Miniprotein binders against q8gw64. Designs and how they scored, part 2

Target 1, 233 residues: q8gw64
Amino acid sequence: SSSSQSLSFSSNSFSSQPESELLQALPSSKPKSPPLQLPWLIVGLGNPGKKYQGTRHNVGFEMVDALADAEGISMNTVNFKALFGKGVIGNIPIMLAKPQTFMNLSGESVGQIVSFYKIPLKQVLVVYDDLDLPFGKLRLLPKGGHGGHNGMRSIIDRLKGSRDFPRLRIGIGRPPGKMDTANFVLRQFNRQEQEELDHTFQTGLEAIRILLLEGFNKSATFVNTRKSMEQLS

## First folded at step 1 (miniprotein)

Design U1
Fold by ESMFold2-Fast, scan of step 3:
Structure U1 (fold): chain B 233 residues (1-233), chain A 85 residues (1-85)
Amino acid sequence: as target 1 above (233 residues)
Amino acid sequence: GTEELRKQIENLKSELEKLRKEIEKLGNPDTVEKLSEKIWELAIRVFELAEKLGDPSLAEEILKLMEEVYRLADELEKLRQEAKS
């Protein structure tokens, strides 16, 4: 049972025919049981374009990219102003979205996806950077305000003021010294920070799997207490 | 085109109606896995069809198909749980 497919691999291992398009239509793992619920939407927040790649404000994009890679989901489609992919985790259908509208207009994309697919707001998970959490810390919450995050403000506004959707906050910490917040979030992570974030991303991916397969409370306990990582003594 | 989308919607309605009748006729839990596989395939086709929608009049029909798919999936899961007890 393959939990991941590498559709970007060289054709040297196969005939030189366009079989990759047929394989792209197949989900990473075929569920053995029927879908139990309507699909989840998992949104990563960031700014599009090369200039913003690797910046703190784009850590939500990086988490969604890591999830897509781990689950073998292609995000090559542009739909509702987002880079968009569809797949499954276990028996739960999911949609992945990285809005390409710049941060402060993220709700234009998310609102359209939610409205079109009739997704329950409790199944809309938004992943984003958080200045109020220490670097590398994760926090899973079932609802909340925007906390000054312009992408979250845009989403809340386009969901008719609703704040009742889950969010995974990725701590980036506060700016050092005299640096203002706007400049800080647009700074790129250095190599040491990126290595630390790799551990954070692995925890976040597991949290998302637990959320989908075992529910919010178990995932929140896993993330917010870090119990599964407290083994080194 | 719109004609192709309407044909796909009608084919999905037909497949869902067949599955509903198979679930009603289900006396042997060993068929649950095969029915689950068919429902899963229909779910993916419905989501793909929603993305190709070019006629707003079809939007309501596609949403009803999505609701029916998950209703049938829930019924199969309930039957699976009852068979284990």
Scores: ipSAE 0.000, ipTM 0.137, lowest interface PAE 15.0, mean pLDDT 74
ESMFold2 (binder alone), alone request of step 1: mean pLDDT 73; pTM 0.632

Design U2
Fold by ESMFold2-Fast, scan of step 3:
Structure U2 (fold): chain B 233 residues (1-233), chain A 85 residues (1-85)
Amino acid sequence: as target 1 above (233 residues)
Amino acid sequence: GTEELRKQIENLKSELEKLRKEIEKLGNPDTVEKLAEKIYELMERVWELAEKLGDPSLAEEIFKLAIEVYRLADELEKLRQEAKS
């Protein structure tokens, strides 16, 4: 397909070039035997636009941005309705995606990427906000339902009902008092919460590195032995 | 130049297709291992081409080719493990 050729994206704010991005995506060393690693797709969920920047519902975007920054990956091209980055962690090629669809249409982007690159679902990691975890708590699962998250529902639907892909849940806690869920997830984090999230993001980045380099069980154990800043407070 | 790189990319695609068709006939562990080595060498050539890119239009095509090579190499390794067991 020529879907990348049909995209029109141009911005003088972005200096990334296709050659630079391609070279970042290739392994730093050339593997011989054992076989070359298939790429992972790491997706952060959120809503596009300035209005939603820094909101609870966009914490998945923030985690992916933090990963891109830590690994030196540029996230300034558009492909399959997503802001895209390509790079490598250790010897593992990775693709980073922040769908630029509204949250409830995230699967339109993710489904196209998975189909186009023929990515095995066990190597599709989705990072998103979770109301049922205490603020700052992380949970790594190999599969599961959408738990009421509209972005996750969209992805499952576009993957033909498959739930068999890993996910990293970032706890945002429950809304206080009588505040409805929609209003709560679209609220900005305050300064104190952002400081606590910095710790959560560092833990999440390490969990992703462990996942890619040492496997799911080690990463899940690492995540499960960590206390969130909310629990430490 | 870019024209020569484009021709090499077409040659790589042709060789990948030949290897895929040959894999369909595999039933021999030694043959699986030798084909895996060829695929890895082909991937090294793709990386060399990517490092010498002078045309942004080739970047995505080379990346896609590299992903297909990775996928083929993984499939071949699964066949190798299956044949040994």
Scores: ipSAE 0.000, ipTM 0.171, lowest interface PAE 15.7, mean pLDDT 74
ESMFold2 (binder alone), alone request of step 1: mean pLDDT 72; pTM 0.612

Design V1
Amino acid sequence: GDERLEKLMKAVQELAEKLGDPTLAEKIKELAELLERAGSPEAVWKLALEIYKLADELGNPEVAEELYKALELIWELKES
ESMFold2 (binder alone), alone request of step 1: mean pLDDT 62; pTM 0.422

## First folded at step 2 (miniprotein)

Design B0
Amino acid sequence: GSRDMQELIDRFKDVAEQIREMATRLGNPDIAERVKQLLDTAREIADLMRQGDPEKAIKDALSEMRQLADEFERLVKEAQDLKSE
ESMFold2 (binder alone), alone request of step 2: mean pLDDT 61; pTM 0.411

Design B1
Amino acid sequence: GSRDMQELIDRFWDVAIQIYEMATRLGNPDIAERVYQLLDTAWEIADLMRQGDPEKAIKDALSEMRQLADEFERLVKEAQDLKSE
ESMFold2 (binder alone), alone request of step 2: mean pLDDT 61; pTM 0.413

Design B2
Fold by ESMFold2-Fast, scan of step 3:
Parts: sequence; C-alpha cells; structure tokens
Structure B2 (fold): chain B 233 residues (1-233), chain A 84 residues (1-84)
Amino acid sequence: as target 1 above (233 residues)
Amino acid sequence: GSRDMQELIDRFWDVAIQIYEMATRLGNPDIAERVYQLLDTAWEIADLMRQGDPEAIKDALSEMRQLADEFERLVKEAQDLKSE
C-alpha cells in the first residue's frame, strides 16, 4: 500500500479563501412544507472524466446536459456525489443530477438524493444507454430491472431493491460481431451517429416535458409508439 | 450576524466542491469518498445555520473550525495526484 499524505492548515482558512473558480450554489433549503408541489429528480447516467466524454455509456449525461441547456438550469453545483441543478419546467420543480461516481456506484449518489429530499420513486426518472434498443430509439417505462446495466443495478440496490421508478432508455444498439459489450459502450459516437443523436435528444427533451406537464401515459405514448426521426419538434 | 455566517457556510461549501472536482478529475476514489463525507457535513452545518437556532449556530461554527484542517489536507492530497 502507498504512504498516506498528511498535511493540515490553521484556523480561519475559509475566511481568507477565494471563492470557487466555478460559480456554484447549494439548494436554498430542504423541502419541509406540505407537499403542494412534489419535485421530480431526473438522473443521467455516465462515467466522469475526459476519457468517457462522447462515449455510448455517457449518453445519459448528454441528455441531462441538453435538458439543462434547454431549460436554463445551471449544473455547476456538486451535491450527494453528483453534478446537481435545480429548476422548474412549467410549474413543476425539478432536480437534475449527473452522478460523478463510476457507473457501478451511481446508486450511492441517487440513493442519497432520494432519501434526503424524500422524493417519491414514481418521480425519479433515470436516463441511460440501452443495448437492447436500436440506435437512437427511445423507450419510456414506469418500472423494470437493470438489464445488465451497472448503473441501474447500483440504483436498484441503493433503493432497497425497488424497481418502481420511471426510466428513459436511449438505444445504442448491440455491438457488431463478437465485440465485448464493455468495450462497445466505451466507444465514441461518430459524426453520423452524433447527428442522429441530436434528433433523439430533441424527442427525449419533449418527452420529459410531456412527462412533467401532462403525465406518464401521454409521454409514453409519444415516445414508445413513434421513431424519434418521425417525431421531431 | 446570520448573514456573515451564511457567507462563511457558502465559502466552506465552495471549497468543498472545488476539492471534490479535483479529486474526481484526478481519479482518486479514496479522496473522493472523504470529500463526499465532508460535503455531507457541510450540508448539515448549512442547514443548522439556516434554522437560526443560537445553540445550533454555535455548534456549527465550532464544527466548521474543526473541518478546516481536514479540508486543507485533502486539497494538498488531491493536488498531488496525476491520473484520470
């Protein structure tokens, strides 16, 4: 094992410290009022770091980033092991999270957020890559297993085995030939695939808006019965 | 006053976030785990400060002083790492 690095500093360090180089903000308060407006949590799954940018396994991160950009929500706060943002869509309060854990530890982040804010599981939407859907196809489901996805397995485990939360699956397709699935999900999208993903993201953002404003059934019908390329808005 | 204390809490939290980002980007899971624990503590301190309870505020200030050394040590450990 390596030797531990041990350094310390004197009192009042924070009083003389500069502000963060990145402007960041904490949520103003924990929900304590009567549940007049229950918040939604929208989680995108991926791996942190430059190595994983633009890979298939990080498509959930990209969808959440696209949502944040479209709705003017800042994702500069770190909370519960996640890049975190708070905002609204219409009158619906939302929290956005990109766990900054490795994929297989995503539940350590999501479980803490859900527990702290006491979010109903039916209002926890997880967005992630799915090998069982054709590239660019979306599927919105109210519940389900992990399907071999390590991030989903981690979340289910930290939610005490509960599978009863909605998920938006983003199709990345199956690997060609005998390519290892672990290696496949770490492959970058090419230019043509990125162009198709732009359309998929537009459909996904509209599906999330419909989910929040008009309910699950209308959003599921919008997503599950149409190809993303046929339902551009 | 409480505004001065809230500014102290905000600065403490900003430092914690910076440390977390450095630890995560440098790829050290042990340091990242320690940062997560410190962020949870910072959140608890922030919550106590928002409540305005005089005894809670006194306890929160004492706790924050004790965490200063831990945060400086963690910053130096994170800055010395070179990995993903």
Scores: ipSAE 0.000, ipTM 0.098, lowest interface PAE 17.9, mean pLDDT 72
ESMFold2 (binder alone), alone request of step 2: mean pLDDT 69; pTM 0.536

Design B3
Amino acid sequence: GSRDMQELIDRFWDVAIQIYEMATRLGNPDIAERVYQLLDTAWEIADRGDPEKLLSEMRQLADEFERLVKEAQDLKSEGS
ESMFold2 (binder alone), alone request of step 2: mean pLDDT 66; pTM 0.473

Design B4
Fold by ESMFold2-Fast, scan of step 3:
Structure B4 (fold): chain B 233 residues (1-233), chain A 85 residues (1-85)
Amino acid sequence: as target 1 above (233 residues)
Amino acid sequence: GSRDMQELIDRFWDVAIQIYEMATRLGNPDIAERVYQLLDTAWEIADEMRQLGDPETIKDALSEMRQLADEFERLVKEAQDLKSE
């Protein structure tokens, strides 16, 4: 198809046009059909409110924010109880969502978005914190259980028990000493941890780009075979 | 102004999270259900404010937000009083 772009001239000034110019105004291009590519939904999990900014449980929010910033996508719309943005990576339409529910109600948001836009579950990527991975390590999986994560439990429940959607797990490590899990995930990252997360986010952004443009297997190989923090930077 | 409204919404969510933590710790399903219902209402109001953006609708929504904030603070106190017993 022709790659020529037409410029719109917005002027009401009278101009005399020769007959040949009027003939050139006739449509010469076939009707443009919209692309049939279904969008991906990329969800970051967290708790809303200023008190929980920078906490371990909100690392999914931070990852989605980093993606939005890198791709120039505005997260300024509210829809289905989520902060929401629409954009494109390469030729792939994407939607970004940060549910503004409590963590254990995240599925109320995600389920409605998936249902309304008819998104295939294989194109729903959920990004969240994981206690079972060492701090800063990423794991990309095509399916799985909730692993005790209340946000993931909510999503699985609202997707009619389906576990068959991709997920990017961000390692936050295990609580020190006798600190319980609930208190640990609500602790803020310190400066050193935030600096290490910058490298993790760079790797995660590349993994998402590979996922969208080159497919799941190539992205999973990229992410899941990296074994040291030096290799994640 | 619009910044004052966003500040009220942010404060409201901070209080809601505090209530959620208390309801979870107390194990009281009736309080938890009430908190979720109030959050759903608050979210609907916040969404309407952002989408419509007209000054009269915003003032009405602010009035409703203030009433919900008072209700959240009442629930926090109620949960704290139950815990202390």
Scores: ipSAE 0.000, ipTM 0.336, lowest interface PAE 10.6, mean pLDDT 75
ESMFold2 (binder alone), alone request of step 2: mean pLDDT 69; pTM 0.553

Design B5
Amino acid sequence: GSTEVRDLIEAFQKLAEMIDELARMLREGDPEKAVWELALTLYQIADRLGNPEIAEKIYDALELIFRLADSFRELAKMVEQKSD
ESMFold2 (binder alone), alone request of step 2: mean pLDDT 67; pTM 0.424

Design B6
Amino acid sequence: GSTEVRDLIEAFQKLAEMIDELARQLGDPEIADMVRYLALALDWIAELMRQGDPEKAIQFALELIDYLAESFRELAKEVEKSD
ESMFold2 (binder alone), alone request of step 2: mean pLDDT 66; pTM 0.489

Design B7
Fold by ESMFold2-Fast, scan of step 3:
Structure B7 (fold): chain B 233 residues (1-233), chain A 106 residues (1-106)
Amino acid sequence: as target 1 above (233 residues)
Amino acid sequence: GSRDMQELIDRIKELADRFWDVAIQIYEMATRLGNPDIAERVYQLLDTAWEIADELREVADLMRQGDPEKAIKDALSELKEVAQEMRQLADEFERLVKEAQDLKSE
């Protein structure tokens, strides 16, 4: 078997949680050779400020926040007019961004981040609300137009007209009755909708993990073969 | 009329959603059976369907905003072309389903 006595078999025993404070206090901030893989950028779209918190139009922000929380990534940095954090899923480096521009100026933020970090467009995932999907349904697409979404229009324009980047659409459904669409997207989710969104976010988080670790096709299949909460009940 | 146009838009959107779900199932089946050529063809059709759906969303958005009569007429022209392309995609999907079923039987 192994010729090394000190490493020939593992033994794990602990009676408390000892941590090396020295190792925790020494972050690697020195310039090194660039990583073998360029990072993914995951963008959630919304409008900044307390007035728009919890609104339908900000569901992309909420998805990114859920991802940050699940992966232990702090969204505490402000750069290129976005709140963002940096982290890793598996061995894949990622950046999470919530542009703090108004929705129709989201591309000003995203375009600058993409340019500065030299992110391939195929590794830019944009997460946003979609009126044409039933509430809680997800669609993962490799490319596409803006579908009337002002944030997506802004991003496409700032990426020199490129539509060639992946997007995760979160269904918010159509306004009830004769309610104006612009008013509808600025309304907050009700309690029942908030409960269903938690499950939608869990599915979205898994889809993003699959996208990063196993590729687009597996993630798209995962998203599109899953039933909504309504269909399961 | 406007009602007929909206009905056409709704039917095209519904057809696009159905194509997406069916195409993914065919892709999975072809991949499991070890036929990457059929899988790639299905994905090419998916890409086309997504492009058509996005163009349709832009057309629908233009119509919803109550744009000038010329813009609405141009949108209607594009909508008719999209409907024709969707019919062609339906025929191609039917052909791919048959090819995939033949592989499964063989």
Scores: ipSAE 0.000, ipTM 0.246, lowest interface PAE 14.3, mean pLDDT 74
ESMFold2 (binder alone), alone request of step 2: mean pLDDT 67; pTM 0.533

Design C0
Amino acid sequence: GSTEVRDLIEAFQKLAEMIDELARQLGDPEIADMVRQLARTLDKIAELMRQGDPEKAIQKALELIDQLAESFRELAKEVGNPQIADELRKVMELAEQLIKAIQDLKSE
ESMFold2 (binder alone), alone request of step 2: mean pLDDT 64; pTM 0.515

Design C1
Amino acid sequence: GSTEVRDLIEAFQKLAEMIDELARQLGDPEIADMVRYLALALDWIAELMRQGDPEKAIQFALELIDYLAESFRELAKEVGNPQIADELRKVMELAEQLIKAIQDLKSE
ESMFold2 (binder alone), alone request of step 2: mean pLDDT 65; pTM 0.517

Design C2
Fold by ESMFold2-Fast, scan of step 3:
Structure C2 (fold): chain B 233 residues (1-233), chain A 107 residues (1-107)
Amino acid sequence: as target 1 above (233 residues)
Amino acid sequence: GSTEVRDLIEAFQKLAEMIDELARQLGDPEIADMVRYLALALDWIAELMRQGDPEAIQFALELIDYLAESFRELAKEVGNPQIADELRKVMELAEQLIKAIQDLKSE
């Protein structure tokens, strides 16, 4: 080069070998033989305590509880301000978390888990209530904004503004009449609604299994083409 | 019987603790992260064995076999004789635990 400045930079910038290069040296195996995979984190959103049990805002907690029960995963450990469980689905290691912060502080828990375990954001699935979907309808999306949900806003903020993580939205519908949104989400599901949610949860559990074992596109097709409970009536 | 299963779960927990302690001694952040990840994998093996269902136990055995090979490759990459010696001890313990589980299965 004709520039003296090109010779002034004598410090060679070499990237250190990343941790992933050690994992890349390990043999690729059969479908059920496990490479060392980074775990998936599945987060359900809600508010802690008996006062909020069965409320619309806690439907994410209920989905994670249903998953834990179906997969035989214990949720009685407390880590990073969350009720926390570890297990596997097929050959995929998973962690389940129900943040025990108030909803608007959910990111304090999720951000710490993601940082500590170095979980890729594309393997962080957040499950939560959505006012813009009809009751019982599910939507699986690879990314997006918070849509006014305080728990999602908290998570995005604590993930340094990243919106690039998958989410399973559970439709709760809009409040009737002049009831404000804040009061509506804190109302309990009645018995009839809880019975209808059983079918929604079964569909959601199947969607999560497909996501982990067969990939995002197959799961999104499976869940996003399903009709709401209202439409199945 | 159930005593042998509990002893094996305890042994895997102790192995995970040894791996975690080794990570603290390494001083190389990238290698420490790898060793930490191996400790997490061993913790999952203990949880799978606690579940006790045949599919979970089979998956635990596959993870154990995979980790034994991973420790061998990691020892080569590290290149530090003291750290390689500590990894060798961990690999020897892992091989003993794998054999103990296989012997328990063969009944």
Scores: ipSAE 0.005, ipTM 0.264, lowest interface PAE 10.5, mean pLDDT 74
ESMFold2 (binder alone), alone request of step 2: mean pLDDT 69; pTM 0.574

Design C3
Amino acid sequence: GSTEVRDLIEAFQKLAEMIDELARQLGDPEIADMVRYLALALDWIAEAMRQLGDPEAIQFALELIDYLAESFRELAKEVGNPQIADELRKVMELAEQLIKAIQDLKSE
ESMFold2 (binder alone), alone request of step 2: mean pLDDT 63; pTM 0.478

Design C4
Amino acid sequence: GSTEVRDLIEAFQKLAEMIDELARQLGDPEIADMVRYLALALDWIAERGDPEFALELIDYLAESFRELAKEVGNPQIADELRKVMELAEQLIKAIQDLKSE
ESMFold2 (binder alone), alone request of step 2: mean pLDDT 65; pTM 0.528

Design C5
Amino acid sequence: GSTEVRDLIEAFQKLAEMIDELARMLREGDPEKAVWELALTLYQIADRLGNPEIAEKIYDALELIFRLADSFRELAKMVEQGDPDKALRKVMELAEQLIKAIQDLKSE
ESMFold2 (binder alone), alone request of step 2: mean pLDDT 58; pTM 0.357

Design C6
Fold by ESMFold2-Fast, scan of step 3:
Structure C6 (fold): chain B 233 residues (1-233), chain A 108 residues (1-108)
Amino acid sequence: as target 1 above (233 residues)
Amino acid sequence: GSTEVRDLIEAFQKLAEMIDELARQLGDPEIADMVRQLARTLDKIAELMRQGDPEKAIEKALELIWQLALSFYELADEVGNPQIAEELYKVMELAFQLIDAIQDLKSE
């Protein structure tokens, strides 16, 4: 904790700058150090602003917030139109993103992050709401279409049509009666639904940890054939 | 209950028939073989369920269906035909719906 320790000061900093790197014409030795682990990007989809907080369409935001809280990652930096955080799980570097674009423009954010950090698509996990899964159910897939989700469509379009990235689908169920899907996804979860989602989020967080530390196949088996609450305790 | 088990057996048989028909339409021998393997696995599961000990076979069945379904996603782009790729995704989504139904039955 003694950052005020006196250190010897290099007077060579007042001399001529070092001439660097005239080895371009010579063979270089292969690096002995292992390559740095490439980061994973974990994206939660939603709409920005207070009026959309707690809505069904923002459940991807809530999952990423839960992950950030569990791992002690701050999500208060804005980068590439997203609320953004960096951290690690085990020894795996991760980046968390909640695009602050409208849902149908989510790819503008995600595409730029993927391009800038040169993230392999197989290490881009997108978390989002799914009308075709029963409320609270999770599904982890290695690739797929957009299934009518405007955020997913935007991401696929900005990744040059690529569908080859993993996704974690969070079931919100179908709208009741004649309610249209657009209106339904903008409805807030009630207290009982939020309590059920707490269990879903715990399962999802464990699935993400397994994905990063043990690989896709083990995580997919865990979440898609998930155990009872007794076995998750 | 027994009615739900019977409905699941019928769903497995129907899915196996759909998958086998899809295999006949595929030009790639490796993809066709994987599709046929999935259909055969579903038929075996349906047969085991009919024998009155369905819960005993469920755990292994879920693993096998999942692994084969995952392989389909990896090969969807190999077919080079968007319509066939979409049908593969649809069949795999039906397989995942069956996995959910089996998991719910096992939990209850």
Scores: ipSAE 0.013, ipTM 0.430, lowest interface PAE 6.7, mean pLDDT 76
ESMFold2 (binder alone), alone request of step 2: mean pLDDT 62; pTM 0.471

Design C7
Amino acid sequence: GSTEVRDLIEAFQKLAEMIDELARMLREGDPEKAVYELLETLFQIADRLGNPEIAEKIWDAALLIYRLADSFRELAKMVEQGDPDKALRKVMELAEQLIKAIQDLKSE
ESMFold2 (binder alone), alone request of step 2: mean pLDDT 59; pTM 0.376

Design E5
Amino acid sequence: GSDELRQMLDEIRRLMEQGKVYIFVVEISDDPETLRQIADEVRRMAEEMGVTVEIRVEDGKVTVEILVIAPSDEAMWRAMEEIYRIMEQLQDEGS
ESMFold2 (binder alone), alone request of step 2: mean pLDDT 63; pTM 0.518

Design E6
Amino acid sequence: GSTIRVTIQLKGSRDQLEAFMNQVRDIASQFGLDVTFEVHDGEVRIEVEGPDESTLWDALNRIYSLAEQMGITVEVRIDGNEYVITVEQD
ESMFold2 (binder alone), alone request of step 2: mean pLDDT 65; pTM 0.621

Design F6
Amino acid sequence: GSTIYVLIELSDDPDQLEAFMNQVRDIASQFGLDVTFEVHDGEVWIFVEAPSESTLQDALNRIRSLAEQMGITVEVEIDRQE
ESMFold2 (binder alone), alone request of step 2: mean pLDDT 68; pTM 0.640

Design G1
Fold by ESMFold2-Fast, scan of step 3:
Structure G1 (fold): chain B 233 residues (1-233), chain A 80 residues (1-80)
Amino acid sequence: as target 1 above (233 residues)
Amino acid sequence: GSEMRVTIEDEDGYEFVITLDESMSVRELREYLAEWTNVDPERIRFSYDGEPISDDDTMAELGMKDGAEITVEVRQDSKE
């Protein structure tokens, strides 16, 4: 948790760039060696505000919060319309972002961050909910379409149509019976589901660490050998 | 010593959290930031509780605890 109470953002955040030379490249962990590479951006998708807290559509936010907590990264700063933090894993510099736009406008935030910091698209990891995966199952892909996800569509649009960026999909399963998808993703997880997601988040954190330190193929293999709680019987 | 989380805030309100040893000196923190940001260490100035802090002080000597907040200012590279 962060002890800072400061929220800083410009009313013209889309047209203005912060003049912060010092902190823009700084890892937030005590490094053992200099980070000699460009930073990664890790984005969790969701909808801002208390009304959407704990909903299925905000599982990307929860994953990023778990990563921030595990790495001691403060997420209380608002930049580029995102709750934002900087840190390091091993000697790899990272930035964490939770866009505070509604889901379908997530690209307005992510596009600005990528442009401002000159992040290579192969080092932009987006974490989000997936209806096509069983509850709690993870899948790591190096590229792809939006799969009907409004946040992913927004990001692809703002990255000039590029789909060549990695993504970590968190399975939420399909709606039961005849329930509409739009209503399903806005339902909150119950206590038992949250407990099962804690295991999913631990696996996801390990997958992200493997991705950063050992590369994509090892992380994808790690993720693919895991079973979700829904698949365990 | 024990590790502590410190929030560093710049003049523009940008923040980040860093984990430091309580025995780390202000000079070591300044050199650390300079190394990672490509900023001349002499340009980096710190304040804690509104007071400038000495390079020879350690985090522990300044009374910093887990969750402490410090401010950083980057001054112009050349002085007349």
Scores: ipSAE 0.000, ipTM 0.343, lowest interface PAE 12.6, mean pLDDT 77
ESMFold2 (binder alone), alone request of step 2: mean pLDDT 74; pTM 0.653

Design K1
Fold by ESMFold2-Fast, scan of step 3:
Structure K1 (fold): chain B 233 residues (1-233), chain A 82 residues (1-82)
Amino acid sequence: as target 1 above (233 residues)
Amino acid sequence: GSEFEVYLWIEAEDQPGMLRDIAQAFADENVDIESLTSETDEDGTVYMFFEIEVKDREQLDRLMEKLRQMEGVTEVYRLKSE
């Protein structure tokens, strides 16, 4: 089993000023008048370190990296044990997080970010790998259990058992033949799979934009019905 | 200012004195450590995330080279954005 240890040489204090927190979550460019909308938090799940780069379990990290790149957001800040960036999509302030704890302790990071910035759980989107979806299939859900995913279990636990937050599930499929699940999620994507993931990521990025700008129902329709349309193509 | 904030990732074997020896390498290079988060996985690998301050690129390069040459240290890299 994994163990976690944190040591800080700097004192941290929690801000109780919601307006100050909102202003801190806005992009570096100073707006004419900042919106009073609370930011969205978009979390990608994975394991830190070179050993886990490009593995199936880290597809959530890759999606967040793709979003950061597409939106011009720098992920060079560390915040509550996550690689972290702030930006805007349209007029919606967003925060991006890749917890650097370890998969099974992802909630240690996410819980603190949610608490500090007072993010409504309905505006916390978690992106992660899903064994129960075919490779490359996306599914957007408004709530749910952890389905055996240790990162999701950790987040639910640190959100006081709440399951009421949206999630974007990225299908990685089930292991072939006799390969066990634990070994399968730590396998690298091959070149063919990586090329297909590029298309999946583009669809996922559009889904996130629709979610933020037009709402959950339009995004869920876009994502969850795409499979039938792709069959026709 | 005269110092730069850097994020270092270190992976090492969980062996007696490893964290002590790594901390000593930072001290020997006169590098200011702001925070350390560490975690050990099931196979005995320790993952360490350091937030540090360095005075210049040369100090960082010396530190990273020293860390990479330590017995039991398997990965050392800087976390960079694009």
Scores: ipSAE 0.005, ipTM 0.248, lowest interface PAE 12.2, mean pLDDT 80
ESMFold2 (binder alone), alone request of step 2: mean pLDDT 81; pTM 0.766

